# VH-VL binders against Mitochondrial distribution and morphology protein 38 (MDM38), part 19

Target 1, 223 residues: Mitochondrial distribution and morphology protein 38 (MDM38), of Saccharomyces cerevisiae (q08179r182to404)
Amino acid sequence: KLIEIRKKTSEFLHETLEESNLITYNTIENAEKKQKFLNFFRKLYSAKEGKIMTFQHDEISAIAQMFKNDSVLDNLSRPQLAAMSKFMSLRPFGNDNMLRYQIRSKLKDIMNDDKTIDYEGVESLSQEELYQACVSRGMKAYGVSKEDLVDNLKVWLELRLRQKIPSVLMVLSSTFTFGGLPKENYSKAFSPLAEKKETKSKYDDLLDLYYDGILQVLSSIPD
Below, E stands for the ipSAE of ESMFold2; O stands for the ipSAE of OpenDDE; V2 stands for 0.75 times the mean of E and O plus 0.25 times the DockQ between their complexes.

## First folded at step 8 (VH-VL; framework fv_necitumumab)

Design T2 (from R3 with heavy chain Y105G; at its last look DockQ between E and O 0.51; V2 from the best seeds 0.00; counts 0 for: pae E 2.6 > 2)
Fold by OpenDDE, look of step 8:
Structure T2 (fold): chain C 223 residues (1-223), chain A 122 residues (1-122), chain B 107 residues (1-107)
Amino acid sequence: as target 1 above (223 residues)
Amino acid sequence: QVQLQESGPGLVKPSQTLSLTCTVSGGSISSGDYYWSWIRQPPGKGLEWIGYIYHTGSTDYNPSLKSRVTMSVDTSKNQFSLKVNSVTAADTAVYYCARDRITFGGYAFDYWGQGTLVTVSS
Amino acid sequence: EIVMTQSPATLSLSPGERATLSCRASQSVSDYLAWYQQKPGQAPRLLIYEASKRATGIPARFSGSGSGTDFTLTISSLEPEDFAVYYCQQRSNWPLTFGGGTKAEIK
């Protein structure tokens, strides 16, 4: 039941994010950063038009860092906020501001929890703690081994704390990556990330998957 | 149509400060998507980018001139200004203000002032 | 900074002839290159941006090509008003830099 709910929620978000203004590029004051931003999205749009475009992890991270949690949340529609709340295991109720508040509060808790987990080590968590941590972040947790949960959280911490990816984007990314969408529904518009290490670990695969999810979220930003 | 016009003294003594103002007409500086730039051209030589200012006051300068250059913007007057400190004969040039377009529509200096000659001489 | 090198320094041609101007970057600038025309006593005028896109109001006889490090501005048939100095500019990296220019003069 939970998997089905997540799948439906993920599908809904996927369909509606394209209508959302996640960021206004005009808020970028630095010319170099603005140009970098525009270059990225030009490349992204080219990919949507059927051109084979490759994105590097660093490139994706750099663009993702230009987003802010509050700005993204402020530009989500009510149905999107409700879906995101549900995906984060929140009870959606109240007006749009209340939903945003709840999501922001939860994100703040997650952010603090990330620091704690990072300090103590992911391996120090019990299975139940790992499960809850993954669920709160929108990760697939049900039926997942402890080892896989650990890897997922490690990747999350790497992206959130080291790469400074905004938590809102991470959660939205999780809706694409772990929402149970068939692989066939992923936009084939993006070529595999170029950073193919010769020996890919399971960790590396998860990392790539997250970056793909982030890219999907970013691709949903309208022109 | 957007127009830019440079104004300031045509003669500056060595070690003094060069000060120029660009007045923009036909559009607002605060319209948000443009970087207001200064470019100079010594007589018979090529073009050198000096820097830009955004309508919020954000700036970036050419590293070769950064220590001597300051830009400001006055949105109420629809103007932006350039100051170059401690000038030498090497700073003799035609100075242009220009609009730098950084949009999905392309990257380029699409509008230029006519330029003003500044001569550094004792 | 990226160094832009233009060649030839001077191009002597007659009206009606084809002009080919070259611009080389010290490192790849992708397609982030602009071309400007400057007539004596005037400010530069934008001709081409993003290596091959013609600016508004620019005649069809002007065309740009290239990517990476090597770029070309072509004037298919020179008009008398086309005799000027042409500058390339890279937009890939900051600081922004211009080439030394090519002077198209009448033979």
Scores: ipSAE 0.755, ipTM 0.933, lowest interface PAE 0.6, mean pLDDT 89
Fold by ESMFold2, look of step 8:
Structure T2 (fold): chain C 223 residues (1-223), chain A 122 residues (1-122), chain B 107 residues (1-107)
Amino acid sequence: as target 1 above (223 residues)
Amino acid sequence: QVQLQESGPGLVKPSQTLSLTCTVSGGSISSGDYYWSWIRQPPGKGLEWIGYIYHTGSTDYNPSLKSRVTMSVDTSKNQFSLKVNSVTAADTAVYYCARDRITFGGYAFDYWGQGTLVTVSS
Amino acid sequence: EIVMTQSPATLSLSPGERATLSCRASQSVSDYLAWYQQKPGQAPRLLIYEASKRATGIPARFSGSGSGTDFTLTISSLEPEDFAVYYCQQRSNWPLTFGGGTKAEIK
């Protein structure tokens, strides 16, 4: 069953991401970006000192934008690529390069679909189309209300299309939002604008959740 | 101990290209730890950052000069260079090369060359 | 671009006196600020980085403070060799920018 496969692949990826260099400090040649990267990760590593550190959404987005899909995929082992493929409902076959190609092709399809959905509006999707869009992006969709599926997809589109979060990070972060965040999480995302509302909307809570997922992926980068 | 030394012509005619080279000794320009900058100071005036170059050739320039400035690095000679095109009298200044390291606090320029005066005149 | 404003433009003091030099940024630069000393005919010398940390070999009489937009360089007791021009530099955003300088001169 799809749920079981996604749980197993999420757990494997969560256990092994620290072993992979998704990006290294030395691949950033621009001085200003390197400083931002360094400042972010020193703050992130400090969170383990028993204090919860909070990160603004735009702070997280700026760091996430420094990643390149091809560079991330090049640093994943074949078992990790296979797990990612299975999480994405792909049938893994062939060597590492074939797996990377399959993943890139799927991400391109999702990106084209994202653009179409954003242009036509999420509300224009039928129940079946909405279900399939959420499932293909690694979201829980079985037994979920239509309103919740709409909100989840809107958050995905915001992050992917407006915040420019790289597709591979979006999928990796979905393993955390699908498979569950760590119980003892020392890093939390927040939005200053949402903090000023009388009551945070479900959309605002979902944005925080998805940014928390991105933080978990970034936290897996070695110290 | 690291030392930086500027070299190049001290006189340049208007509309021509100003060309300077900084030679690094006592350390390697190929180190990934450092960025290599040019800074200028018109006589009696303050300091202006021109830009930096990394050992791979990656650059960033002050927007006020970006259209006219090119930097290059020659790791085999342990040197980096500055060109300023289409110079005017406003480009008359002492030109310094300096070493920088990008850290959490945006460290600083810890080693400077002695500076070389470039005068733009007919 | 972040504008750095130094005051006063000139500081006339005697040896042994306490000097206080001000630097203000047009936007927050956190603590990403450096101070340099420049004597006539010489290149600048790094004094302070990260707003408050002394560079290697800099005497303890030099201290820096501040964060955000307002920064101060203090020389607790001026020595004859301290009469020079002092520049602050923000290192938060590119382009890197310097203040206009404060000249410390003998009264």
Scores: ipSAE 0.493, ipTM 0.820, lowest interface PAE 2.6, mean pLDDT 87
ESMFold2 (binder alone), look of step 8: mean pLDDT 92; pTM 0.946

Design T3 (from R3 with light chain S30E; at its last look DockQ between E and O 0.70; V2 from the best seeds 0.74)
Fold by OpenDDE, look of step 8:
Structure T3 (fold): chain C 223 residues (1-223), chain A 122 residues (1-122), chain B 107 residues (1-107)
Amino acid sequence: as target 1 above (223 residues)
Amino acid sequence: QVQLQESGPGLVKPSQTLSLTCTVSGGSISSGDYYWSWIRQPPGKGLEWIGYIYHTGSTDYNPSLKSRVTMSVDTSKNQFSLKVNSVTAADTAVYYCARDRITFYGYAFDYWGQGTLVTVSS
Amino acid sequence: EIVMTQSPATLSLSPGERATLSCRASQSVEDYLAWYQQKPGQAPRLLIYEASKRATGIPARFSGSGSGTDFTLTISSLEPEDFAVYYCQQRSNWPLTFGGGTKAEIK
């Protein structure tokens, strides 16, 4: 039941995110940064048109860092906010502002929790704690081994704390990555990972999945 | 149609400050698509990018001139200005203000002023 | 900074002839290259941006090509008004830099 709900929610977000304007590039004051931003999205649009484009992790990170939680949330529709709330195990009620507030509050809690987990070490967490941590972040947690949960959180912490990816994008990414969407629905045009290290660890695979998810989220920006 | 016009003294003494203003008409300077730029051309030579200012006041300068260059913007007057400190004969040039368009559809200096000659002489 | 080199420095041709101007970058600028025309006593005028895109109002006889480090501006048939100085400009990296220019003159 939970998996089905997640799948449906993920599908809904996938279908509707492209209708939202997550950020306006006209607010970028630095010309070089703006050009990099525009280049990235031009590349994304080319990929959507069927061109095979490759994206590097650092490139994705650089663009993702230009987004802010508040700005992204302010540009989500009510259905999107509701879906995101459900995905984060929140009870959506009230007006749009209330939903945004709840999501923001939860994101802040997650952000603080990330710092604590990073300080104490992911390995110090119990299975139940790991489970809750993953669920709150929109990760697949049910039926997942402790080892895999640890890896998931490590990847999350790397992207969130080291790569400074906004938490809102991370959660949205999780909806694409772990929402149970068939791999076939991902545009083959996006070959995000040029860095195929010969010996990919489970960790590396998860990292790649997250970057792919982030790329999917970013690709949903219409302008 | 957008028009740019440079104004300022055509003669500056060595060690003094060169000051120019660009007035924009036919469009607002307060647009996120444009970076308002200064470019100079010494007599008989090529073009040198000096820097830009965004309508919010954000700037970036050519490293070769950064220590001597200051730009400002007045959105109420639809103007932006250039100051070059401690000028020498090497700063003698035609100075152009230009609009740098940075949009999804392309990047270029699409509108230019007519330019103003500034001569540094004692 | 990226150094832009234009060749030849001077191009002597007759009206109706084909002009080929070269621009080389010291490192790859991808397709982030613009071409400008400057007539005596006038400001530069945008001709081509992003290596091959013609600016609004620019005649079809002007075309740009190239990517990476080597670029070409072609005037298929020179008109009398085309005799001017042409500059290439990269905008892949800051600071923005221009080439030294090619002067197209009447033979």
Scores: ipSAE 0.809, ipTM 0.956, lowest interface PAE 0.5, mean pLDDT 90
Fold by ESMFold2, look of step 8:
Structure T3 (fold): chain C 223 residues (1-223), chain A 122 residues (1-122), chain B 107 residues (1-107)
Amino acid sequence: as target 1 above (223 residues)
Amino acid sequence: QVQLQESGPGLVKPSQTLSLTCTVSGGSISSGDYYWSWIRQPPGKGLEWIGYIYHTGSTDYNPSLKSRVTMSVDTSKNQFSLKVNSVTAADTAVYYCARDRITFYGYAFDYWGQGTLVTVSS
Amino acid sequence: EIVMTQSPATLSLSPGERATLSCRASQSVEDYLAWYQQKPGQAPRLLIYEASKRATGIPARFSGSGSGTDFTLTISSLEPEDFAVYYCQQRSNWPLTFGGGTKAEIK
């Protein structure tokens, strides 16, 4: 079943991301970006030593935007590519380059669909379309209310289209939000604007959750 | 010990191109930890950052000068260079090259050349 | 562009006195702040980076403090060799910008 496949592939990706060199600071040529990257990971290193650290959503977005989809995919091993393909409900076949092509093609299809949904409004989706849109993006959809599916999809659109989080990182972060965040989470994302609200909305809580997922992907990168 | 040394003409006529070279010794400019900057100081005035070049050739320039400035790097000679086009008397300054260290352990201009005065006059 | 404002423009003190130099940023630069010393006819020398960390070989009488927009360089006991101009410099946002300088004159 899809849930079981996603749990297994999420576990594998979680266990092996530390082995991947998704980006090194030596490949960052822009000085301002390199300094921001290094400062972020100095804070993250402190969090791994058992210090509790918090990160603003815009910090996380800025670092995530430094990743290039092609570079990330080129640094994944064949077992990781296969796990990612299975998580995305693809039928993996062929060599590493074929797997990367299939993943890129699916990500492009989702991006085109994201633009259409954003233009027409999430409310324009039928119940079945909404369900399929959430499932295809790695979200839990079985047994979830329509209102929650709408909020999940709106957060996805915010992150992908407005915050410009790279598609590969969005899928990898979905493995953390789908399978649950690690028990000992030393780092937390927050939004100062949302923290000032008298009552947090479901949307704000979901946004925090998705940024926590992105932070978990970034936290898995070797220092 | 790393040393930086500026070289180039001390006198340049208006409307011509100012061209300077910084030679790095005691270390390599091909290291990924470093950005190579030019900074200038008009006589009796403060410091102005002109821009940097990375060992791959990637650059970023001060917007105030960007239209007139280019930089280049020659890793085989361990040198990087500055060109300022269409100079005027306002470009008269001491020009410094400097190493910008950007590493996990800190961020600073840790080594500077001695500086070279470039005068723009007829 | 972030404007760095230093005060006072000139500081006249005797050897052995404490010097306090101020630097203010037009917006927060967090701790992305460096201090440089420039003696007449010489290149700037790095004193302090990341607002408060002394560079290698800098005497303990030099200390930096502050964060955000307001920063201070302190020289606990002024030596004759400390006659120089001091510049602060932000590196939070490019273009990198320097303050106008504080000239320390030993009475």
Scores: ipSAE 0.684, ipTM 0.918, lowest interface PAE 0.8, mean pLDDT 86
ESMFold2 (binder alone), look of step 8: mean pLDDT 92; pTM 0.945

Design T4 (from R3 with light chain S30Y; at its last look DockQ between E and O 0.49; V2 from the best seeds 0.00; counts 0 for: pae E 6.5 > 2)
Fold by ESMFold2, look of step 8:
Structure T4 (fold): chain C 223 residues (1-223), chain A 122 residues (1-122), chain B 107 residues (1-107)
Amino acid sequence: as target 1 above (223 residues)
Amino acid sequence: QVQLQESGPGLVKPSQTLSLTCTVSGGSISSGDYYWSWIRQPPGKGLEWIGYIYHTGSTDYNPSLKSRVTMSVDTSKNQFSLKVNSVTAADTAVYYCARDRITFYGYAFDYWGQGTLVTVSS
Amino acid sequence: EIVMTQSPATLSLSPGERATLSCRASQSVYDYLAWYQQKPGQAPRLLIYEASKRATGIPARFSGSGSGTDFTLTISSLEPEDFAVYYCQQRSNWPLTFGGGTKAEIK
């Protein structure tokens, strides 16, 4: 079933992502961006059991925005493209270029839906539309309350539309939020505004979770 | 040994444009490992970073000066340049050019020119 | 932008004494902090980068410490050539900013 396929493809992507170079600082020409990239990854690579590193949402977003969908897809192997396609509920078919086209086309469809949903409001979706929107984005939807599905989709829209996180990174991040974060996670996302609240909302917790997923994708990039 | 040398007029009238050139010798400005910068120091005062330029022409400027500053690079002459428009007495300073290596292993201004004083007065 | 505050403005000491120079950032710059020495009529010279790493050719009497917002440059035993102005610089966020300087003078 779909759940089993997603678990298997998530595991494969997690194990193999470190073998791919999704971006390197040598391609960054702007000095400020290059220094932000280097500072971020030096901090990220220093994380270990005795020294947990924390990252604000905005610094994670700044780094994520340096990635481009096409560049990331070009650096994935065919087995990785096939696994990503299966995770996205696509039928992998053809050579590498056809797989990239299928993924790119699906991401474009999701982005168009994101814009429509954001304009009309997440609350305007029927139960079936909400379920399909969450499933198509790689979220757990079976057995999840309507309120939780709404919150998950709102977090997705925040990250994709307002924080401009590239769609490919969002899908890769979904493999971590779907399959669970690793037991030994020494990198944590947080929001200073949310930490000022006496009680954090479920939305705030989900936002931290999704940023943690993005951190996992970024931490899988080779040295 | 890499050396940096500033050149340009030492006296500029108010409201005019200050123009300086840094000539790099003993090394290539086209190296992808290095960024090229201007820093200034008013007499008796501290240092102010003006901006960076990469050998491809990509720039990054101090926001306090961004509206008045333009930097350029000429790789064929192994030079990079600074223009500051609409100068006032506040722009009187020693102007330094400097090299920065921005890599995973460290970043700081490791080579500086000797500096050139630019005075803005009528 | 990040404001770098150095103290004291002037430090009057004799050769052989230990100098301690302070630099404080208005927000965390982690360890992305450099120290420069400037003698009269000369360009700055890099002493320390990454808060604590000595640049090539810098004597062991110079050491840097600190992280986050509070940083210290220590000169363990002042030599006559060490009487100069010292600047810290943060390199965490643009614009790159320098401290106001600490002048080390002979007492």
Scores: ipSAE 0.075, ipTM 0.611, lowest interface PAE 6.5, mean pLDDT 85
Fold by OpenDDE, look of step 8:
Structure T4 (fold): chain C 223 residues (1-223), chain A 122 residues (1-122), chain B 107 residues (1-107)
Amino acid sequence: as target 1 above (223 residues)
Amino acid sequence: QVQLQESGPGLVKPSQTLSLTCTVSGGSISSGDYYWSWIRQPPGKGLEWIGYIYHTGSTDYNPSLKSRVTMSVDTSKNQFSLKVNSVTAADTAVYYCARDRITFYGYAFDYWGQGTLVTVSS
Amino acid sequence: EIVMTQSPATLSLSPGERATLSCRASQSVYDYLAWYQQKPGQAPRLLIYEASKRATGIPARFSGSGSGTDFTLTISSLEPEDFAVYYCQQRSNWPLTFGGGTKAEIK
C-alpha cells in the first residue's frame, strides 16, 4: 500500500515538474558559469530530442550546485508542493506559502540531521533510526535491509555534504529513484557515464541512481 | 537596433591610466543575456579580449591584463567603462566595446562599437 | 589559454572563386567557435557562431564547419566586398582568444 502511494506520488511529481521553472539562468552573473549551465541544458534538450547524450557525475554535480533550496521551492507549483509534502510525510495543509514553509522547515531538519549522522557515523544508528532517516529523505525504507539503508544514507551524505547537492534536489531526486517508476519511463537518452569502476558495488549503483534522479529533475526545467 | 560607441582620449602618456567609456543605445544594459566586453587590436595585429562586466558589476578580466584593468558599469547612463593603469607603448591599440551574447541559442560578440584608437606616446 | 592558429595568413583569390580558411585550436573547443569579418577601418562583424551557425543577415555563401580542434570557414563564391581579414575565436575556455587572422586579398 505504501509502495503504491509512493509510486503514484512519484508519477505525479514527474508529470508536473516539467511545468515548473526551477531557476532562471539569466541570474548567473559569471559568464563562464552561465555558459557551462547553458551547455548542460542544451545537452539535456538534445537528449530529449532523441540524441544519446552522456553526462558525467561531476558535470551533474556542478550544475546542481548552482541551485538553491529556496529558489527551487519558490518555483514549484501547488500540486508539486503538495506532492513533495506527502512524499516527505508532511501534512499538505494551507496555502502555497505554508506548504513551502513546512517543506523548508523539514529540509532544515534534515540538513541538521545529516551533519549529526555524518559526525557520529551512519553505522552508529539503530535500525529504527536508519529507517526514519531514510523515510524522512524520501528513500525507500520499508522492507529494506539494514545494510542497504546504511548504503542509502552514505550515498545521501556523500551527495549532500561532499558534492554539495541541494537538499531539495536530493529529495526530488529520491522521488525518481525510489518512486518505483517503471524503468521505461526513464529517458534512456540520459546515460550517466558511470565512472568505469571495474567493480560496481551496491553503493556505486545507488550513487548512479541518485545522479540519474538529479538529472531527471534538472531536465524538467523549462527553457 | 543596439549601438555601441566608445569615447575617451586618443592620446595617453606612458605610466598614466587609459580611460574609455562605452555608451549603449537602442537597448538596456541591464539584461541578463549580455556581458559587456572590451576587446583591443594593436595596429596591424590581431584581437585581444580584455574582459567583461555584467550589469550587476560582476567582472572577469584576461589574466594577462588583470592586474592593470578595471571595469565599471553605470546602468543609469547605460554605460560601461574601462581603465588600464600604467600604460606603455604596448597598449597602443584600437579599443572596441562589444556585446557578448550568452544565451541558449548561441554565444558570440554580436554588436561592436566602431572602435577608438588610443596611442600611448610621450 | 587556448591558442588559435589560422592558415593561410594571406589568401589571394579572384572574385567568383571559392575561399577556404582554416582555424586550429591548441586543444578541443568542441563547437564553441565563432568567425568574424573585419574590413579596413571597421570593427569586426560576426559571421558564424558555434562553428556552423550563420549570424543574422549573413549571406548564404558563408559557411562554417568543424569541431574539436579543426575548423573551416568557406566562402563559396567571393564577392568584391568579401576581401577582408577573417578571425576565428574560441569560446570554450576563458580567457577568450582569437586567431591571428587570414587576409583575403584580391589577386
Scores: ipSAE 0.802, ipTM 0.953, lowest interface PAE 0.5, mean pLDDT 90
ESMFold2 (binder alone), look of step 8: mean pLDDT 92; pTM 0.947

